# VH-VL binders against Type III pantothenate kinase (coaX), part 7

Target 1, 235 residues: Type III pantothenate kinase (coaX), of Pseudoalteromonas translucida (q3ijv0)
Amino acid sequence: MKLLIDVGNTSLKAKLWQNEQVQACDLNNLPWHAITHVIYACVGRSELLNAILAQAAFNSISCFEAKVTKTLGGLTCAYEHFNNLGIDRWLALIASFTLYPNKACIVVDAGTATTIDVLNCDGQHLGGWILPGLDLMTRSLTQNTQRVFDDENTPFTNQLGINTPNGLKNGALVATIGAINQAKPYLNDKNTQIIFAGGYGSLLQQQFKESIFDPMLVIKGLNYWYELDENSNKL

## First folded at step 19 (VH-VL; from q1 with light chain W95S Y100W)

Design s1
Fold by OpenDDE, fold request of step 23:
Structure s1 (fold): chain C 235 residues (1-235), chain A 120 residues (1-120), chain B 111 residues (1-111)
Amino acid sequence: as target 1 above (235 residues)
Amino acid sequence: QVQLVQSGAEVKKPGASVKVSCKASGYTFRTYAMNWVRQAPGQGLKWMGGIIPIFGTAYYADAFKGRVTMTRDTSISTAYMELSRLRSDDTAVYYCARGYYDRGFYFDYWGQGTTVTVSS
Amino acid sequence: DIVMTQSPDSLAVSLGERATINCRASQSVSYRKNSYMHWYQQKPGQPPKLLIYAASNLESGVPDRFSGSGSGTDFTLTISSLQAEDVAVYYCQQSHSTPWTFGQGTKVEIK
C-alpha cells in the first residue's frame, strides 16, 4: 500500500493506493503498518505535509517527491524548461500515458484554471493551454462590468443564452469546449482519448462523446510517477 | 525565527522522575515533530523519541520505552519529556530538537539543552 | 539498530588544511536516489548544529567549505579549509530506520 499526497494551492489530498485502486483514507488514522511508500507532490504549500512525512519517517517509510522531468520512461515533456510545467499537469500526463498506452490523449484538468495538454501516441507531450476556469471566466466579467450579471442558480450549458446569466455561463462553457476542440487537429482523431479531471471535469466530459472523467487522475499520476521513476533508475 | 527554549537544570534522586519542557516559537508548532536527544557527559548523542504535536502520537526508542513519556501542549507550543525511574546513568544534557523531512529525517533546530543530574 | 561508526575519533588539522571525517553505517542507509545521512557540528557547551542533510545538501547558513558525500554505507564530511571556528565535535546521523542513531563523534582540533 502506498500513500499518495497531492498538495494543492488550497488543500492537501491524501489517498491510499492498493490493488491498482485509489482508496480513501483518514489522515488521523493512517494504516502505517501497511504503507510501504509515501509519494507526494507539491503544487502549493502545506505545513500538514510536514507532519505526515514525519509520521512516515517514524515508521521507517521512505517518502518521494514527484517532480517534473524532461523525460520519464517513454514520456517526454514539451517544455524547454520543464521545471516550469506544473507538477499537476505533469502528473495528469503521466497518468494518461500509463492508463492509455499507445494512444494520443487530450488531458483536461478543469479547476480554478483549465489546463489542456496534448499527448501523442508516442508519449510526447506536444504542449497545451492554460485557460481561466469556468468560475474565473464568469467572475471576470461580473466584476469588471456593470451590465453583465450572474445568477448562482444558473447552470452551465452549451445552449444559446436567452438571458444575461445564461449567456455568461454558457459562453464560458462553449469557449472552453472550443479550446479543447482546437487540440484535436494536433492528433489523429480516430485514436485520441480525451480525459477530464478537476472540479468541472465531469461537466466538461458530458460535452464530449467517448471521453472519460477521472477525478483521481492526478493522484493516480503520483503512483505511476513512482513506478516509472523506479524503472528508470533500474536502467 | 525558530527558537526552542528549554526548562532549567534539574537535580534528582535515583528513582525519581524529571519533566523537561521545550517551548517552541517562530514556526507552526503543531506540524513539526519535536524530538528529544540526550547526551551523557563526554558522550555522544542518543535519540530518545519524538512526538508529532498535531496528532499527539509519540514514538520512543526501545531503550527508553516504559520510562519516557513525551507530551505536548499545543496551546502554548510546548513539548514535554518525562523520564521516570531515574538512574545515575540518566545524568545527561537533554535536548529538544525539531524534526524535518527532506529526503530524510533530520534535526534542523535545537534547544539549548537541559542538564539533568541524578545523584544519591 | 543501525550502528554508525565514525573515523577517526579525533583529528588534528592545521588551519587552512582539509579535514575529512568518515562515517560508516552497519547497513545501507540509502534507498534509491536518497541517502538518509546527516551531519552535525557541536561546539563545547552548545547544542548540535545541522550542517549537511541527505548526505550532500548544505544547510542554509552553513559555510560552503563544508561538504558531504557518499552513499550506501560510507559517507564523508569534508571541511575544505579548516577555520578556527570549526573546532568542534562532528556527528553523523542516519534516518533510514528508527531508532535514529548517531555516530560516536569526531573531535576536530587545530594542529
Scores: ipSAE 0.908, ipTM 0.975, lowest interface PAE 0.4, mean pLDDT 96
Fold by ESMFold2, fold request of step 23:
Structure s1 (fold): chain C 235 residues (1-235), chain A 120 residues (1-120), chain B 111 residues (1-111)
Amino acid sequence: as target 1 above (235 residues)
Amino acid sequence: QVQLVQSGAEVKKPGASVKVSCKASGYTFRTYAMNWVRQAPGQGLKWMGGIIPIFGTAYYADAFKGRVTMTRDTSISTAYMELSRLRSDDTAVYYCARGYYDRGFYFDYWGQGTTVTVSS
Amino acid sequence: DIVMTQSPDSLAVSLGERATINCRASQSVSYRKNSYMHWYQQKPGQPPKLLIYAASNLESGVPDRFSGSGSGTDFTLTISSLQAEDVAVYYCQQSHSTPWTFGQGTKVEIK
């Protein structure tokens, strides 16, 4: 089995991969006798990652860090300076490309930032947008304007607000929905797959019929990166 | 600045034990492995084992299993190596070294060394 | 255990000339894009100091006259223009499989 580690801006997520399935794991009791590889990606820094990689090394287990490349297994990155694309966005694209072959995709990762990436059916990443995430949108106004305030218990909905917390939170959600809708004209396929990941991915998915929420999208992308990168090294 | 400061030289009789300390500063002690490497007079370097402080798990080279114990005290950022049933061929300089993983596992900072002399 | 064999055991090189140290592993210490090989310098009475990690990556603060190359079983440390302060013993180390092992050392002298 593989140990898959995603070091994000706010947390470290670790999962086991076996039989094409993601499994939970306990970082204090990793089954090193069964683990064959550690595969990881870093958007941020994590002290705990250092300890896990040392543990792998003491068990003679190789570790591989995912990196962005211009191409990978038929997938092409839109950025000329491809290293400027966040590895989390690249992994989400890899997973979408692999799980939905020959299908145009709008890939939305709703975390600290909301990223929207457009992938055509030929595996060409066309580019995308970076937005503040829903929480960051609301904080930007409460921290930078005089009369806008937040109620931490007020939910995000798509309705018109009738008080300041409603206006703030619902405005953030509606703006995000609007941005996703603006990505659709870049694809000429009515049957475009919209794929949501990240902490707010379920909330956003509920706003789009026939869309998919995959909370493990980036983790799956990490495994597929390893499999596709291995094939590239053979050729 | 990363610093590893080891305890002073030791003179021991065969059959005794020695415990060497390594006090770390300038980094987060608990999340970096601490390794022990020895160098007998006129000889090369030999890895003895290491410990990952946050987990408390120690890993030993087979040549030293049964005689070596590696521990730590995270409250004072200190690692320890104890070698028991000393023999004359245990005479060596003992180094602590911080382990780091980047495309391989290597020792980026070393203590000054502790000379242990075992003689009758 | 993976045996690391360095050559030569001792090397005398004139100031400003190139010094080349080889390290051979008893089995491959590379896997995919990673080479689990590292180089250290040890001056008399001092602990080892990291020079090169993962075969070819220069550690911060190490002069750029030092370089590393190789993969699989065969690795090379090069000092492009030997300086007086480079007189030392040099060790390779593999981190592919425990126990991690070092080469026997190569003594570099000015002559």
Scores: ipSAE 0.799, ipTM 0.933, lowest interface PAE 0.7, mean pLDDT 92
Fold by OpenDDE, look of step 19:
Structure s1 (fold): chain C 235 residues (1-235), chain A 120 residues (1-120), chain B 111 residues (1-111)
Amino acid sequence: as target 1 above (235 residues)
Amino acid sequence: QVQLVQSGAEVKKPGASVKVSCKASGYTFRTYAMNWVRQAPGQGLKWMGGIIPIFGTAYYADAFKGRVTMTRDTSISTAYMELSRLRSDDTAVYYCARGYYDRGFYFDYWGQGTTVTVSS
Amino acid sequence: DIVMTQSPDSLAVSLGERATINCRASQSVSYRKNSYMHWYQQKPGQPPKLLIYAASNLESGVPDRFSGSGSGTDFTLTISSLQAEDVAVYYCQQSHSTPWTFGQGTKVEIK
């Protein structure tokens, strides 16, 4: 069993990995006797991580921090300065590469920011885009304009807005959809998998046929990073 | 600035107990392990155990199990080490040390030490 | 328990010369790319001070004349140019498995 930890900007997410599945866990009651490795990534900072790693150490468990590299197994990062790519994006790519072998992928992580990354069937990251998340898009307009107002009860839909709240939220959604569609020409359409993650991943996924929503994509990426890293060091 | 300030020197009789305190400042006390390492006169360093304040879980070296108790008071950022059934060979300087993990567990900050003398 | 053995027990080096201390673990203290070896300096009447962590990483504030190397069972602390203030006892420590253990120490003196 592996302990997987994703330290985000706002929270620490910890999961157990066993039998190729992600399992929930309680940080106050971790099964240390069954844990063999800790794999973690830090997008943000967390003091709690220190305590968890200390527990691991006291239990003689090795901990590994996932980092972005230029290459990992058959995966290649598009960034010249690969250290500038967010580890969350890299982990999502790693998971996509592993879960969908020999398929081109469009990987969308929709949270505070919406990231779109393109992976070809050869494991080459081709690059991507960073967009304001749906909430940031709507908030930016309501905060900076006197005439644009929002309604919390107005849903995001891809329909034409017939009032200001609809126009605002629907505009954000279709802009995001448009950005995702702009990624398609870079790939062979016959063998492309679109993968969604993040808080708005499910909403966006509904707009794309044959797409997949995986809320644990980044967490899974931690495990797969470890596996690929291990294999790379054996070669 | 991280500081660990320990209680003063102790003189004890064999069979007695000693409780040493370590007050931490300059960092988040709750999320860093506090460790205890002793050093007999003219000898090397021996790890006794550690505690993770936020969880209250202590880990002891086998050599001290049954005799050592590590506790903490998070409200005053203080760690305690109590050693019972004292023997002459327990005479040593006792250090509290903050533990940190970065590609391994090490001690990045130390207290000034507390001399414990056990004599009949 | 993992036994840490340092060599030599004592070392006399001229000012400005290189000092080399070795530490051997009774079993490997490395796993994959990590080496769980750390080095400390202790001056008389003072607590130990961290110098090197994870075999080769210099702790903040430590002069760059100090360096660490090694993997597996064999590790080395090097002082490239010994200074007067470097007179101390140096200890290696493993964190591969509990209990944490230290070497017996190496006393470094000026020749």
Scores: ipSAE 0.905, ipTM 0.974, lowest interface PAE 0.4, mean pLDDT 96
Fold by OpenDDE, last read:
Structure s1 (fold): chain C 235 residues (1-235), chain A 120 residues (1-120), chain B 111 residues (1-111)
Amino acid sequence: as target 1 above (235 residues)
Amino acid sequence: QVQLVQSGAEVKKPGASVKVSCKASGYTFRTYAMNWVRQAPGQGLKWMGGIIPIFGTAYYADAFKGRVTMTRDTSISTAYMELSRLRSDDTAVYYCARGYYDRGFYFDYWGQGTTVTVSS
Amino acid sequence: DIVMTQSPDSLAVSLGERATINCRASQSVSYRKNSYMHWYQQKPGQPPKLLIYAASNLESGVPDRFSGSGSGTDFTLTISSLQAEDVAVYYCQQSHSTPWTFGQGTKVEIK
């Protein structure tokens, strides 16, 4: 069993990996006797991580921090300065690469920011985009304009807006959808998998046929990173 | 600035107990392990154990199990090490040290040490 | 327990010269890309001070004349140019498995 930890900007997410599955865990009651490795990534900082790693150490468990590299197994990062790519994006790519072998992928992580990354069937990251997340899009207008107002009860839908709140939210949605669609020409559409993650991943996934939503994509990426890293370092 | 301030020197008789305190400041006390390392006169360093304050879980070296108790008071950012059934060979300087993990577990900050003398 | 053995026990080096301290573990203290070896400096009447962590990483505030290398069972601390303030006892420490253990120490003096 592996402990997988994703440290975000605002929160720490921890999961257990066993039998090729992600399992929930309680940080206050981790099964250290069954844990063989800790794999973690840091987009942000967390003091709690220090405590967890210390606990691992006291149990003689090795901990590994996932980092972005130019290459990882058959995967190649598009960034010349690969260190500038967010580890969360890299992990999502790693997971996509592993879960959908020999298939081109459009990877969308929709949270505070919406990231779109393109992966071809050969494992080459072609690049991507960073967009304001859906909430940030709507808030940016309501905070900076006098005439545009929002309603918390108005849903995001792919329809024309017939009132201001509806126009605002639907505008954000269709803009995001448009951005995702702009990724398609870079790939062979016949063999492309669109993968969604993040808080708005499910919502966006509904707009794309044959797409998938995986809320644990980044977490899974941690495990797969470890596996690929291990294979790369084998003498 | 990280600081670890330990309690003063102790003189004890064999069979007695000693409790040393370590007050931490300049960092989040709860989330860093506090360790205890002793050094007998003219000798090397020996790790005794450590505690993770936020969880309250202590880990002891086998050599001290049954005689050492590590505790903490998070409200005042203070760690405690109690050693019981003292022997003459327990005479040493006792250090508290903050533990940190980065590709390994090491001690990045140390207290000034507490001299414990056990004599009949 | 993993036994850490330093060599030499004492070292006298002239000012400005290189000082080399070796540490050998009774078993490997490396796993994959990680080497769980750390180095400390202790001056008389003072607590130990961290110099190097994870075999080769210089702790913040430590002069760059200090360096660490090695993997598996054999590790080395090097002082490229010994300074007067470097007179101390140096310890290696493994964190591969509990209990954490230290070397017996190497006393560095000025020749």
Scores: ipSAE 0.909, ipTM 0.975, lowest interface PAE 0.4, mean pLDDT 96

Design s1
Fold by ESMFold2, fold request of step 23:
Structure s1 (fold): chain C 235 residues (1-235), chain A 120 residues (1-120), chain B 111 residues (1-111)
Amino acid sequence: as target 1 above (235 residues)
Amino acid sequence: QVQLVQSGAEVKKPGASVKVSCKASGYTFRTYAMNWVRQAPGQGLKWMGGIIPIFGTAYYADAFKGRVTMTRDTSISTAYMELSRLRSDDTAVYYCARGYYDRGFYFDYWGQGTTVTVSS
Amino acid sequence: DIVMTQSPDSLAVSLGERATINCRASQSVSYRKNSYMHWYQQKPGQPPKLLIYAASNLESGVPDRFSGSGSGTDFTLTISSLQAEDVAVYYCQQSHSTPWTFGQGTKVEIK
């Protein structure tokens, strides 16, 4: 069993990995007797991570931090300065590459920001975009203009708005859908897989036929990173 | 800015106990492991164990199991090491050391040391 | 317990010359690209000070005349040009398996 840790900007998420499945865990009572490795990634900082890594060390368990590389297995990062790519985006690409082999992918992580990354069927990351996330889009207008307002009851839909909350919320969704559609011409393939993750991933998935929502995409990417990186180190 | 300040020297008789304190400042005490390492006169370094304050879990080297207790008080950022049934060969300098993990677990900051003398 | 054996026990080196300290583990303290080996300097009357972590990574504020290398069971600390302030005892430490253990120390002196 592996312990997989994703340290975001404001939170730490930890999951157990066994039998190709993600499982919940209790950080106050981790099953160190069954854990063989700790695999982690840091976008932000978490002092709780220090404590968990110390626990691993006291239990003689190795810990490995995922880092962006120019290549990993057959996957190639588009960025000239590959370390500038967020590790969460790299892990999502690794997971997509592993789960959908020989497929072109559009990988969308709909969190605080919405990231869109394009991966061709040969494993080449072609680049991507960073957009404000849906809530950030709406908040930017309600906080920075006088007449734009929102309420808790207005959903995101793809229809034209007929009041201010509809215009605001639906505009954010439509802009995001539009950006995803603009990624398609970078792939010449008829069978592109669109993969959604993040808090708004389910909402966006509903807008695209035959797309996938995977809320554990980055966590799965941590496991696959470890497997691919370990194989390279056995050469 | 990280500082570890230990309690003062102790003189003890064989069979007694000693409790050494280590007050931390300049970092978040509760999330970094605190380790104890001793150094007998003219000899090398020996790890005794450590505690992770946020969990309260202590880990002890076998050589000291049954005689050592490591505790902490997070409200005052202080770790404690208590060694019981003292013997003359427990005469040593006792260090607290902050543990840090980066591709291995190592001691990046050390206290000034506490001399414990067990006199016959 | 993993036994860490340093050689030599004592080393006298002329100012400006290279000093080399070896550390051998009784079993491998490496896994994948990680080497769970660290080096400390202890000057007279002072607590130990971290120099090198994970075999080869220089701690912040440590002069670049210090370097570390090795993997598996065999590791080396090198001082490329010994200076007077480098008179100290040097210790290796493994963090592969508890109990974590230190080498017996290598005393470095000026010849």
Scores: ipSAE 0.778, ipTM 0.927, lowest interface PAE 0.8, mean pLDDT 92
Fold by ESMFold2, last read:
Structure s1 (fold): chain C 235 residues (1-235), chain A 120 residues (1-120), chain B 111 residues (1-111)
Amino acid sequence: as target 1 above (235 residues)
Amino acid sequence: QVQLVQSGAEVKKPGASVKVSCKASGYTFRTYAMNWVRQAPGQGLKWMGGIIPIFGTAYYADAFKGRVTMTRDTSISTAYMELSRLRSDDTAVYYCARGYYDRGFYFDYWGQGTTVTVSS
Amino acid sequence: DIVMTQSPDSLAVSLGERATINCRASQSVSYRKNSYMHWYQQKPGQPPKLLIYAASNLESGVPDRFSGSGSGTDFTLTISSLQAEDVAVYYCQQSHSTPWTFGQGTKVEIK
């Protein structure tokens, strides 16, 4: 089995991979005797990651950090300066490319930022957008204007707001839905899969018929990155 | 500034035990592995084992397993190595070293060393 | 255990000349694009000091006259222009498999 580690801006997520499935794990009791590789990605170096990588080393287990590349196993990054693409976005594209072969994808990761990336059916990443995440959208207005306020009990819905908290919350959601809809004209085929990940991924998925929510999309991308990178570089 | 400060020199008789301390500063002690490496007079370096303070688990080289115990006290950022049933060929300088993993596991900071002399 | 064999055991090099130290592993210490090999310098009465990690990466604060190369089983440390302060013993270390092992050392002196 593989140990897959995603170090985000606010937390570390670790999962085991075996039999093509993601499994939970306990960081204080990792099954090192069964683990063959550690695959990880991070925005920056995590203190907890240091300890886990050391533990892998003491058990003679190799660790590999996922990096963005211009191409990987038929997938092509749109960015001219590909190293500027966030590794989480690249991993989500890799997972989408692998899980939905020959299918156009709109990949939405709804975290601190909402990222929207467009992948055609030929494996070409066409580019994407970075938006403030839903919470950041609302905070930007409550912190920077005098008359906009939030009721922490007001949900996000797609309806017109009838009070200030509804206007704020629902406006953020509607703006995000609108951005996702604007991605559709870049694809020529009704065989398009919209894939949502991240903390608000479930909420956004509910706004789009025949879309899916995959909370493990980036983690799956780590495994597929390793498999595709292995083929490209040879053992 | 990362600094590792070890306890002072020890003179021991065969059959005794020695416990060497290594106090760390300038970094987050609990999340970096602490390793012990010894060097007999006029000889090379030999890895003895290490501990990851946050997990508390120690790993020992087979050559020392059964005689060495590695521990830590995170409240004072201090690692310990205890070697028992000392022999004259345990006479060496004992180093603590911080382990770091980046495309390999290496020792980026070292203590000043602790001389242990085992007189027969 | 992976045995690390350095050559030569000792060398004398004139000031300003090139010094080359070889390290051979008893089995490959490389996997994919990574080489799990590191170099240390140890001056008399001092602890070892990291010079090179992962075969070719220069540690911060180490002069650029030091360089590392190699993969698989064969690795080289090069001092392009030997200085007086480079008189030391040099060790390679593998981190491919526990126990971590060091080469026997190479003593570098001024000729």
Scores: ipSAE 0.794, ipTM 0.930, lowest interface PAE 0.8, mean pLDDT 92

